# Designs tried in a protein design chat: VH-VL binders against q9hc84r5073to5261. Part 43

Target 1, 189 residues: q9hc84r5073to5261
Amino acid sequence: CICSMWGGSHYSTFDGTSYTFRGNCTYVLMREIHARFGNLSLYLDNHYCTASATAAAARCPRALSIHYKSMDIVLTVTMVHGKEEGLILFDQIPVSSGFSKNGVLVSVLGTTTMRVDIPALGVSVTFNGQVFQARLPYSLFHNNTEGQCGTCTNNQRDDCLQRDGTTAASCKDMAKTWLVPDSRKDGCW
Below, E stands for the ipSAE of ESMFold2; O stands for the ipSAE of OpenDDE; V2 stands for 0.75 times the mean of E and O plus 0.25 times the DockQ between their complexes.

## First folded at step 15 (VH-VL; framework fv_necitumumab)

Design u5 (at its last look DockQ between E and O 0.03; V2 from the best seeds 0.00; counts 0 for: pae E 14.7 > 2, placed apart)
Fold by ESMFold2, look of step 15:
Structure u5 (fold): chain C 189 residues (1-189), chain A 121 residues (1-121), chain B 107 residues (1-107)
Amino acid sequence: as target 1 above (189 residues)
Amino acid sequence: QVQLQESGPGLVKPSQTLSLTCTVSGGSISSGNYYWSWIRQPPGKGLEWIGYIYRSGSTDYNPSLKSRVTMSVDTSKNQFSLKVNSVTAADTAVYYCARDTWIQLYGMDVWGQGTLVTVSS
Amino acid sequence: EIVMTQSPATLSLSPGERATLSCRASQSVSSYLAWYQQKPGQAPRLLIYDASNRATGIPARFSGSGSGTDFTLTISSLEPEDFAVYYCQQRYNWPLTFGGGTKAEIK
């Protein structure tokens, strides 16, 4: 199962359903329905992106958060001497490419592309501040994912699963329901 | 070249606190990203990882020892330390400090010479 | 906790012979395995990292292989200085754990 986002607003779910979504708050990309693997969760923070129809090409700072067991990994981009560089925080401590701890491996490819691997789970997440891709093995996560990345069921019919457990007519409508409740206090969409 | 040296008492009575310090020379704890680790080896036995400390003071300990172990770092003295509370004869070992290259792919690339700590009444 | 099992416990060989040391993990550790050499009265010395890469200054006669649960250290032609105890260490998950060691000794 592969979930991705690119072009500022184009999403492809774990089972390959495509949709657009331009919300500018923090959203749940994926979490386990039943906490089997350390309560793995992925979040995307879009607070500085505009929600206008023309914002798809606009650059804006984003952060991708990974929660696994008691660990919190934040992938984002910062400006150094006018150039974007990847910044990875492991439990609020900045770390460099090649860092590993508690079965989590962190690397940087080029200057901004960041990668997190959890080899025991076969999980890989990449993010460059604008584009992400998350790979989860079907053998471990089938029938156990929810969020903007949809279900990992090898079936697109159930991908638009909303937070309340119902299926939306479109995944664009589903994606709104995965808003992290506290993120609206920052004046986003 | 980075070198590590353990120091502390070689004999400790049961129920006391074992206290060791590792002094880093030829390099700096406050520069770079390393895990500063303690490992022990009971006489005639294998190696047991105790835990590590990062330059920020963040630690992680072997669960088997966590309730009795504390570690600290003093970047101004270029030292990191281990305390083991309520020791028994089972804590008799050679204690090593080591630099772990925080990168999971590598290993503990610099070791101290080790110091024998004997716990006896 | 991941248990590392080394075999044989003792390996009796002559200089010039090939040594093969085995290390097995109780669960997959991918390639996150290191090998250390410890001579009597000395601290361990890093030999191999990431299962197969020689550490700085380690002679070419030392090589590592394996992935997952089964790993091997090979010394292609033993020299007198190679008679020591060898430890594997998984670095996949905390707590980091070592094998019980393989002692290489002169026949």
Scores: ipSAE 0.006, ipTM 0.452, lowest interface PAE 14.7, mean pLDDT 83
Fold by OpenDDE, look of step 15:
Structure u5 (fold): chain C 189 residues (1-189), chain A 121 residues (1-121), chain B 107 residues (1-107)
Amino acid sequence: as target 1 above (189 residues)
Amino acid sequence: QVQLQESGPGLVKPSQTLSLTCTVSGGSISSGNYYWSWIRQPPGKGLEWIGYIYRSGSTDYNPSLKSRVTMSVDTSKNQFSLKVNSVTAADTAVYYCARDTWIQLYGMDVWGQGTLVTVSS
Amino acid sequence: EIVMTQSPATLSLSPGERATLSCRASQSVSSYLAWYQQKPGQAPRLLIYDASNRATGIPARFSGSGSGTDFTLTISSLEPEDFAVYYCQQRYNWPLTFGGGTKAEIK
């Protein structure tokens, strides 16, 4: 199952349904319906302005958050000497490419493409601020995912699964239901 | 091998609607993850991305043309279409349909031969 | 939108010579850049994707390099059939945008 976002607004679900969504808040990209493999979850924060940002972060870029077991990995971009660079926060601590902890590997390709691997699960997530891709083995995660990435069932009919468990007429309509409430952000509740 | 072919009137009067159709052969629009795209090129000028449509009907357009552009897809005919409303001389161009392999982030790997559309009274 | 600038506008060379074409983005596009070749009266053809990968069927004399904002298309030794217009395209953000093109012409 491969879920992708291109250009920051164009989505392709695990089962290949394409839709456009432009949100200003944090949304659930994917989470396990039943916590079977570390309660894996992915989030996209469209405006990452938390105090965990490095001093060099003068903007509120998009951030992709990966939650696995008790670990929290944040992938975002920052400006360093006028150049964009990938910034990986592992439990709110900046880490370098090649960092590994508790079965999670992080790396940076080039300057901005960040990658998170969970070899034990065959999970791979890439993000560069505008494009992300999540690869999950169907054998492990099929019919056990929900969020903006869909259900990973090899059935596009159920891809637009909303938070309340109902299926929307369009995945665009579905996408907004996966809002993560945040009182710190105006309009994000 | 997948092939694309544009069809439609080569002459359109100002203020009318430009309408083109792209016919896909050698493959099905209903299969694969591609952005079925339209690009235009005014005579002697560069390329401008117009927009795309997915097999599901999902679309996105260039903001410069969004208010005037509509795309549709007919999977039964293996075609997708472009409409541009309220055309002016500035819309005179060779119009191309193309297959965009965005899933692989490759690019537009299959193009039609293009069709010239002239806007004139 | 991301503005793509190509230089030079025209490149006059002889067969067998090395061609170097430049493409600059107004902001970083990472490696999400494609190159296209367009011969007179024909549709564009994909040459390079992801800044440095040759598309299927593209001769080895074509190579792409660069990342971020500066990209280069190199033709190591020009063949007669290589005289055409070349366009770069950023694929980092919407809308997709092309450069103005570089025309490689026979000297």
Scores: ipSAE 0.087, ipTM 0.726, lowest interface PAE 3.7, mean pLDDT 91
ESMFold2 (binder alone), look of step 15: mean pLDDT 92; pTM 0.944

Design u6 (at its last look DockQ between E and O 0.06; V2 from the best seeds 0.00; counts 0 for: pae E 11.6 > 2, placed apart)
Fold by ESMFold2, look of step 15:
Structure u6 (fold): chain C 189 residues (1-189), chain A 121 residues (1-121), chain B 107 residues (1-107)
Amino acid sequence: as target 1 above (189 residues)
Amino acid sequence: QVQLQESGPGLVKPSQTLSLTCTVSGGSISSGGYYWSWIRQPPGKGLEWIGYIYYSGSTDYNPSLKSRVTMSVDTSKNQFSLKVNSVTAADTAVYYCARDVWFTLYGMDVWGQGTLVTVSS
Amino acid sequence: EIVMTQSPATLSLSPGERATLSCRASQSVSSYLAWYQQKPGQAPRLLIYDASNRATGIPARFSGSGSGTDFTLTISSLEPEDFAVYYCQQRYNWPLTFGGGTKAEIK
């Protein structure tokens, strides 16, 4: 099962359904329906802001968040000398390529491409600030994923599964329901 | 252009606490992607990394000093600071603050001028 | 902790000569190595990052190479201002550690 997003708005679900969605909030990309493998969850924050005064006044980049067991991994980008560079936060602490903890490995490829591997689950996630890809093995995650990435069922009919358990007519409509409420952002609750 | 400047007493007596402040100008300490570090250099000797602080307050210290070192950050004053408890003559050194561009592999790209701290009875 | 060993401890050379400075890590640090120059009475300045990339404003006569455990800083033709102490630093894992330094002296 492979889910991807590119161009800021183009999505391909785990089962290959294509759709567009232009949300500016934080959304659930994928989470386990039933906790089997550490309660793996993926989020995309389209406007990731730190608590600093600079972040409040400046454009905030996208961030991809990974929750696994008790770990919180954030993949984002920052500008250094006018050039985008990757930033990986592991439990709120910046880490470098080659860092590993509790079965999670992080890597940086080039300057902006960030990769997280969970080898025990065959899971890999890449993000460069604009494009993400998440790979989950069907053998472990079939019938147990929900979110903007849809289901991992090899069946596109159930891909537009909304947060309330109903199937939307389009995945664009489904994608709206996976909003993570955030009162700090207009229209994100 | 970001500039760093150390401040604090140049002379400290044994068993006292050494306290230094680094003031950041020309940029914000709250900018993501940076660690704020302290490094020291005993006269005529090499460099020793003391530790870093992230603007959130998260720290990591050199294990050789961890029991005696505390760092803090004051984002409203654009400053970060170092305390070294129970100093001895071995703590006599030039102390530098530095900005570290972690995760981009760029390194410590901005250093303060350094301040000599002498531990003398 | 990763121990960084620099050799030689001192280099006695004349301007115009080629300098080769070695840095060895006690375990692999991939390419996560920086080089710094420290002139007398000054703070260190970043020369090389990621083993081989020159920092902004560093002259082309400085070059870095290596990966894993063995790294080299080369100064192709020494200028008078290059007589200083050079430090390597691994940036692979905590704690960040510096080598002991190589002092480049006028012969």
Scores: ipSAE 0.007, ipTM 0.484, lowest interface PAE 11.6, mean pLDDT 84
Fold by OpenDDE, look of step 15:
Structure u6 (fold): chain C 189 residues (1-189), chain A 121 residues (1-121), chain B 107 residues (1-107)
Amino acid sequence: as target 1 above (189 residues)
Amino acid sequence: QVQLQESGPGLVKPSQTLSLTCTVSGGSISSGGYYWSWIRQPPGKGLEWIGYIYYSGSTDYNPSLKSRVTMSVDTSKNQFSLKVNSVTAADTAVYYCARDVWFTLYGMDVWGQGTLVTVSS
Amino acid sequence: EIVMTQSPATLSLSPGERATLSCRASQSVSSYLAWYQQKPGQAPRLLIYDASNRATGIPARFSGSGSGTDFTLTISSLEPEDFAVYYCQQRYNWPLTFGGGTKAEIK
């Protein structure tokens, strides 16, 4: 199951359904319906602002966050000496490429391409601030995912599954329902 | 549909700067998800990755060439360019530009036909 | 950098035979491995990505396998047009690196 986002608004679900969605808030890209493998979840924050000294000096870029077990990994882009660089926060701590902890591997390819691997699960997530891809083994995650990435069922008919468990007429409509409420952001509740 | 084509002088004198341009057609260079890359191949030898440039201007170069390599992108012309300073005979090679698809892990799926650059007095 | 080693350097076979090409990485590259085919006077062509996936338009007789450090490109039955040089490329870390290539030639 491969889910992708590109061009800032183009999505391809795990089952290959393409749709366009543009949001300004944080949304659930995918999460396990039933926690089986560390309660994995992915989020896209379209305006990530942090008090971190490194990130605070930059604009509020997009950030992809990965929650796995008790770990929180944030992938975002920061400006260093006028150049964009990948910034990976592992439990709110900046880490360098090659960092590994509790079965999670993080790396930075080039300047901005960030990768998170969970070898035990065969999971890989890539993000460069503009494009992301999430790869999940069908054998482990089939029929147990929901979010903007849809279901992992090899059936496009159920890809537009909304938060309330109903299926939307379009995945664009579905995408809106996966908003993560945040009173700190205008219009994000 | 997307095609790449290299252009530039086929002959460069030692100590001069090698300059090549890759023209992208059939698609926009201003698209995320692609590393616009340069690869070279000396005659009868293997392939060496030179570096890439993203449409936003972000670059990364092979450490072996970093000190002499500069890449640029011109989105208005749908082109990206390579400069190699202080060339020697060792820089004689066929130079390829390629589209590197990282987010799908497809690799370098589109290549130019390559252009031979000979460094000679 | 990650060093990629291909073997054999030259593979002499006849049309219809099975070809097995090896690629070894100096360290694990997971599945981030691509194979390219290069014919004389032509640019390389992507054959396999992510170690085992055929690129668009690649015949079924081509297959890739392996993970970690050891990878194999298999051509189940060589066609005349398959005699070329094949390169593996690790895509796990920068700088990207290629193997030295395996030349498949007609016996």
Scores: ipSAE 0.022, ipTM 0.630, lowest interface PAE 7.3, mean pLDDT 91
ESMFold2 (binder alone), look of step 15: mean pLDDT 93; pTM 0.949

Design u7 (at its last look DockQ between E and O 0.04; V2 from the best seeds 0.00; counts 0 for: pae E 12.7 > 2, placed apart)
Fold by ESMFold2, look of step 15:
Structure u7 (fold): chain C 189 residues (1-189), chain A 121 residues (1-121), chain B 107 residues (1-107)
Amino acid sequence: as target 1 above (189 residues)
Amino acid sequence: QVQLQESGPGLVKPSQTLSLTCTVSGGSISSGDYYWSWIRQPPGKGLEWIGYIYRSGSTDYNPSLKSRVTMSVDTSKNQFSLKVNSVTAADTAVYYCARDVWFTLYGMDVWGQGTLVTVSS
Amino acid sequence: EIVMTQSPATLSLSPGERATLSCRASQSVSSYLAWYQQKPGQAPRLLIYDASNRATGIPARFSGSGSGTDFTLTISSLEPEDFAVYYCQQRYNWPLTFGGGTKAEIK
């Protein structure tokens, strides 16, 4: 199962359904329906820059969060001397490429591409601030994923599963339902 | 360019420990983009992955060998090592070290030339 | 553990012919499959990664295809240096496992 996002708004679900979604909040990309593998969850925190006065000019940094067991890994980009560089926070502490703890390995390729591996599960997640890819084994995760990345069922007809357990007619409509409430962000409730 | 070279004894007696070292040149074992693997090939047979070690010392071993295998890394010497305890004739093989890139998205892109280890009395 | 099965065990062909080598996984490995070439007395050489991408310096006559459980390595027109043993390797789950190999030899 492979889920991807590129261009800040273009998604391909685990089963290959393509859709466009422009949200400015934090959304569930994937979580386990039944907590079998340490309650693996992926979140994408989006921002739209209000200084530009256009929605198409959103240039705010994104952060991809991975929750696994009791660990919280955040992948984002930051500006260092006017240049984007990857920043990895492991339980809120900045870490360098090659850090590993409790079966989670983090690495950086080049300046912005960040990778997290969970070898025991065969899981790989990459993010560079504008493109992410999440690879989950079908054998372990089939019928046990929900979120903006859809279901891992080899069936596109059930990919637009909403938070309430119903299937939307379009995955754009489904994607809105995966909002993570955040009282500190306007309009994210 | 990056090169890997195995070193160690070519002959080991049964019940002893097989010990090999891989020396990396033209590159750094402290790079976060690589895993460092050992693979073996019994004469005339196929390839068996033994395990990997990361620059941090983190390892994972093939379950078939896990009880007898340890690996170590020495970043200051740019080396990583393999030990196989309690060897038998079944452990006779050519042993390769290899560099592995992006654990899931690429492959083992640099290999040592291999070293034959024979287990016999 | 994921078992990789290669067929045929031996492929006897002449230079200039097309070779098709098969690799089957005991469960889906998505696209996480690599192909290696091993000439006599040499270490393996990476040919194909992620099922279909050629590694640096690999000639265009080599191509990979497939996903899930069934994978193919194709050599469009065999050259003398292509007669070797070919291994697939799944990279989806640990332990990483190789197929048993396909020997391409001169007919």
Scores: ipSAE 0.007, ipTM 0.470, lowest interface PAE 12.7, mean pLDDT 83
Fold by OpenDDE, look of step 15:
Structure u7 (fold): chain C 189 residues (1-189), chain A 121 residues (1-121), chain B 107 residues (1-107)
Amino acid sequence: as target 1 above (189 residues)
Amino acid sequence: QVQLQESGPGLVKPSQTLSLTCTVSGGSISSGDYYWSWIRQPPGKGLEWIGYIYRSGSTDYNPSLKSRVTMSVDTSKNQFSLKVNSVTAADTAVYYCARDVWFTLYGMDVWGQGTLVTVSS
Amino acid sequence: EIVMTQSPATLSLSPGERATLSCRASQSVSSYLAWYQQKPGQAPRLLIYDASNRATGIPARFSGSGSGTDFTLTISSLEPEDFAVYYCQQRYNWPLTFGGGTKAEIK
């Protein structure tokens, strides 16, 4: 199952359904319906500039957050000496490419393409500030995912699963339902 | 309903600091997710993006002006400000403040009326 | 920075005619492109966002198209109030950059 986002607003679900969605808040990209493999979840935060001082406060970039077991990995971009660079925060601590902990590996390709691998699960997540891709093995995660990435069932008919458990007529309509409630406190809509 | 209005001296001497303030009404800077931006336009010329400030105080400036530009935000007054140091005649322009909806890609949807700042001895 | 080039610099037309304005980016900006209208003595006004979406209150005669590097603003039938300067702006990367503008003037 491969889920992707590109162009700032274009999504392709695990099952290949394409749709467009623009949001300025934090949304659930994917989470396990039933916590089977560390309660994996992915989030996209469209305004990460309010985060901790560990992230360069020069811009308000997007950030992709990965939650796995008790670990929190944040992928974002920052400006260093006038150049964009990937910034990976592992439990709020900046880490370098090649860092690994508790079965999670992080790396940076080039200057901005960040990758998180969970080998035990066969999970791979990439993010460069604009493009996102998550690869999950169907054998482990099929029919146990929800969020803007869909259900990973090899069935596009159920891809537009909303937070309330109902299926929307379009994934565009579904996407907004995955707003993280806390993001609304900041005037997010 | 949201409105922006620029204020500050219309005349600045060379080498001095240009200082402008944008007052936001009809909405709160602290409750919005916008890039509060400054844009300038020399007489008879095009538009140049100067920079933005976020409600958190995070800023980003045009590299062409970065060394001379400073922005600040005062949420208590619902204002954000622009300072340009060491001005020259080249800094003569109409200066606009604007609300920029970046991540929704709506663009700069609210503008101030603009204020002319002339750099002259 | 991404350089935005607009053409033509000046467009002379009569009311009721179709206006076609071009904007080219030095590199792909995907759909991250906005159009602004500026009348004399006024601030710019957002017309189009995301290359093809009309902003609130913008008449249907205005339309935007394009992606990547080539973009077009079309005014299907010019109204007297449409004679102004139009700017494109890329919103793909920092710093934000504007085109040089196209002045639509009455013939």
Scores: ipSAE 0.000, ipTM 0.555, lowest interface PAE 11.8, mean pLDDT 90
ESMFold2 (binder alone), look of step 15: mean pLDDT 92; pTM 0.947

Design u8 (at its last look DockQ between E and O 0.38; V2 from the best seeds 0.00; counts 0 for: pae O 10.6 > 2)
Fold by OpenDDE, look of step 15:
Structure u8 (fold): chain C 189 residues (1-189), chain A 121 residues (1-121), chain B 107 residues (1-107)
Amino acid sequence: as target 1 above (189 residues)
Amino acid sequence: QVQLQESGPGLVKPSQTLSLTCTVSGGSISSGNYYWSWIRQPPGKGLEWIGYIYYSGSTDYNPSLKSRVTMSVDTSKNQFSLKVNSVTAADTAVYYCARDVWFTLYGMDVWGQGTLVTVSS
Amino acid sequence: EIVMTQSPATLSLSPGERATLSCRASQSVRSYLAWYQQKPGQAPRLLIYDASNRATGIPARFSGSGSGTDFTLTISSLEPEDFAVYYCQQRYNWPLTFGGGTKAEIK
């Protein structure tokens, strides 16, 4: 199951459904319906302004958050010497490429391409501030995901699953229902 | 529809700087989806990745060439450039610019036709 | 860097035959593997991405398989235009690296 976002607004669900969505808040990209493998969840914050790293906060870049077990990993982009550079926060602490803890590996490819791997689960997530991709093994996560990435069921008919458990007519309509209500932004409730 | 084309001198003297420009047409270089990359191929040999530049100016270079390579991007001209300093005969190659679609898994989906650069006295 | 090894270096076959090209990585690259085709005097052309997906416009006779360290490009029935050099490329880690190439030539 591969979920992607590119072009700032183009999404492809785990099952390959394409749709366009542009939000200003934080949304659930995916989460386990039933916590089986560390209660994995991914979020996209379209304006990451309250980061512990002041450099990232100044630009309010997009940030991808990964929650796994008790760990919180934030992938965002900051400015270093006038150039964009990947910034990885592990439990609110900036970490360097090659950092690992509790079965989670983080790396930066080049200057901006950030990757999080969970080898035990075969999970990989990449993000560069503009494009993300999440790879989940179907064998582990099938029929147990929800969010803007869909259901991972090899069935596109159920991809537009909304937060309330109903299926929307379009995934664009579905996408906005995955707003994180506790966003630290005005108008995001 | 998107096309890339390399331009620059085909002959460079040893110890001089190789300078090439890639012009992107049919699409904007100002996209977060792509790494604008340079690849070279010595005559009769394989392909070597040189590096990439992001539209924002972020770069990464092959460690084998890092000390001699500089890339730049001009979004207003929809171009990105490669400079290789202190060239030797070993730098003789066909140089390609390419659009690298990193996260969508498509790889380098658009290439220039390549330009031969010969290092000779 | 991750070293990519392709075999055989040269593959001599006739049109209509099946071609099997191998690519091996010095360490796991998962599915981050691309195949390119290069004809004489031309730039490489993307054939396969993510180890097994055909790029846009690529004929069905081309297929990729494998994961981890061992990958295969298969041409089910060679067409005259398929005789070219084929390169694999790992896209798992920097620097990006290519295999040495396999030349498919007409027997």
Scores: ipSAE 0.000, ipTM 0.570, lowest interface PAE 10.6, mean pLDDT 90
Fold by ESMFold2, look of step 15:
Structure u8 (fold): chain C 189 residues (1-189), chain A 121 residues (1-121), chain B 107 residues (1-107)
Amino acid sequence: as target 1 above (189 residues)
Amino acid sequence: QVQLQESGPGLVKPSQTLSLTCTVSGGSISSGNYYWSWIRQPPGKGLEWIGYIYYSGSTDYNPSLKSRVTMSVDTSKNQFSLKVNSVTAADTAVYYCARDVWFTLYGMDVWGQGTLVTVSS
Amino acid sequence: EIVMTQSPATLSLSPGERATLSCRASQSVRSYLAWYQQKPGQAPRLLIYDASNRATGIPARFSGSGSGTDFTLTISSLEPEDFAVYYCQQRYNWPLTFGGGTKAEIK
């Protein structure tokens, strides 16, 4: 199961369904339906993004959050001397490439590409501030994922599963149901 | 089927700039699922990764070559290019372009046929 | 930089024999390991990704195993077309690096 997002609005689900979604809030990319593996959850925060498909919207700052057991890992970019640079917060503390704690490994490739590995689960998540990819083994996560990345069932017909448990006619309609309420952001509540 | 083809001069003089272009056909260079890489192989020797370029223009290079290498992409021509400055005889190699599946989860699944570049006076 | 060491440098075998090729990393690369085949005068071809998964169109006689620092490519019964050079590549960290290669030759 591989989910990806690129170009600021293009998604490919775990089962390969492609769709376009534009939103300015935080959304659930993936979470376990039944908490079996430390309640693994992935979120994408589109703060400062517009709903526009322009190149400016595609390059707006984004943050990817990973929740696993009691750990909270945030991947984002920051500006250092006029250039973008990857920033990884492990339980709200900045960490560097090679950091490892409680079965979670962090790597930085180049200046902005960040990778988080959870070896016990065979999970890999990569993010460069604009593009992400998440790999989950089918053997562990089949029939147990929901969110904007869809289901991991080898069946594209059920990929557009909404928060209420029904399947939407399009994954664009499904994707907006995975909003994470946040009263600090206009229109995200 | 996606195909890659290298083009450029086969002979370059020492201290000059080697310039190669890779043309992508049967697919789009603008896909967010791929990095576009250059690899070289000196005659009778192993493979060396030079670096990659993403369709946005973002690049990363092998530190051993970083000071002499630049890459560029031309989305309108579906092409990406490599420049190696200040070449010496050590830069004589077969140069390959390759499609790499986004990030490190897979491998280089499509390769060009390769082009020999000889550096001699 | 992660150094990849392949052994043996040359493997002399007959068609029908089993080939075992070794690749060792200077530090853990987890499962982020690919194998490539290069026939004379040709570009490399992806055989195995993620240490143990065959790429599309690769015959079942090719298999990969290992994790961490030690990896193996096995060819269960060599065919005449399998006499080539094989490279491993770590894909865990930059720069991406290849092993020095193992040449499979007809005995």
Scores: ipSAE 0.008, ipTM 0.593, lowest interface PAE 9.3, mean pLDDT 84
ESMFold2 (binder alone), look of step 15: mean pLDDT 92; pTM 0.945

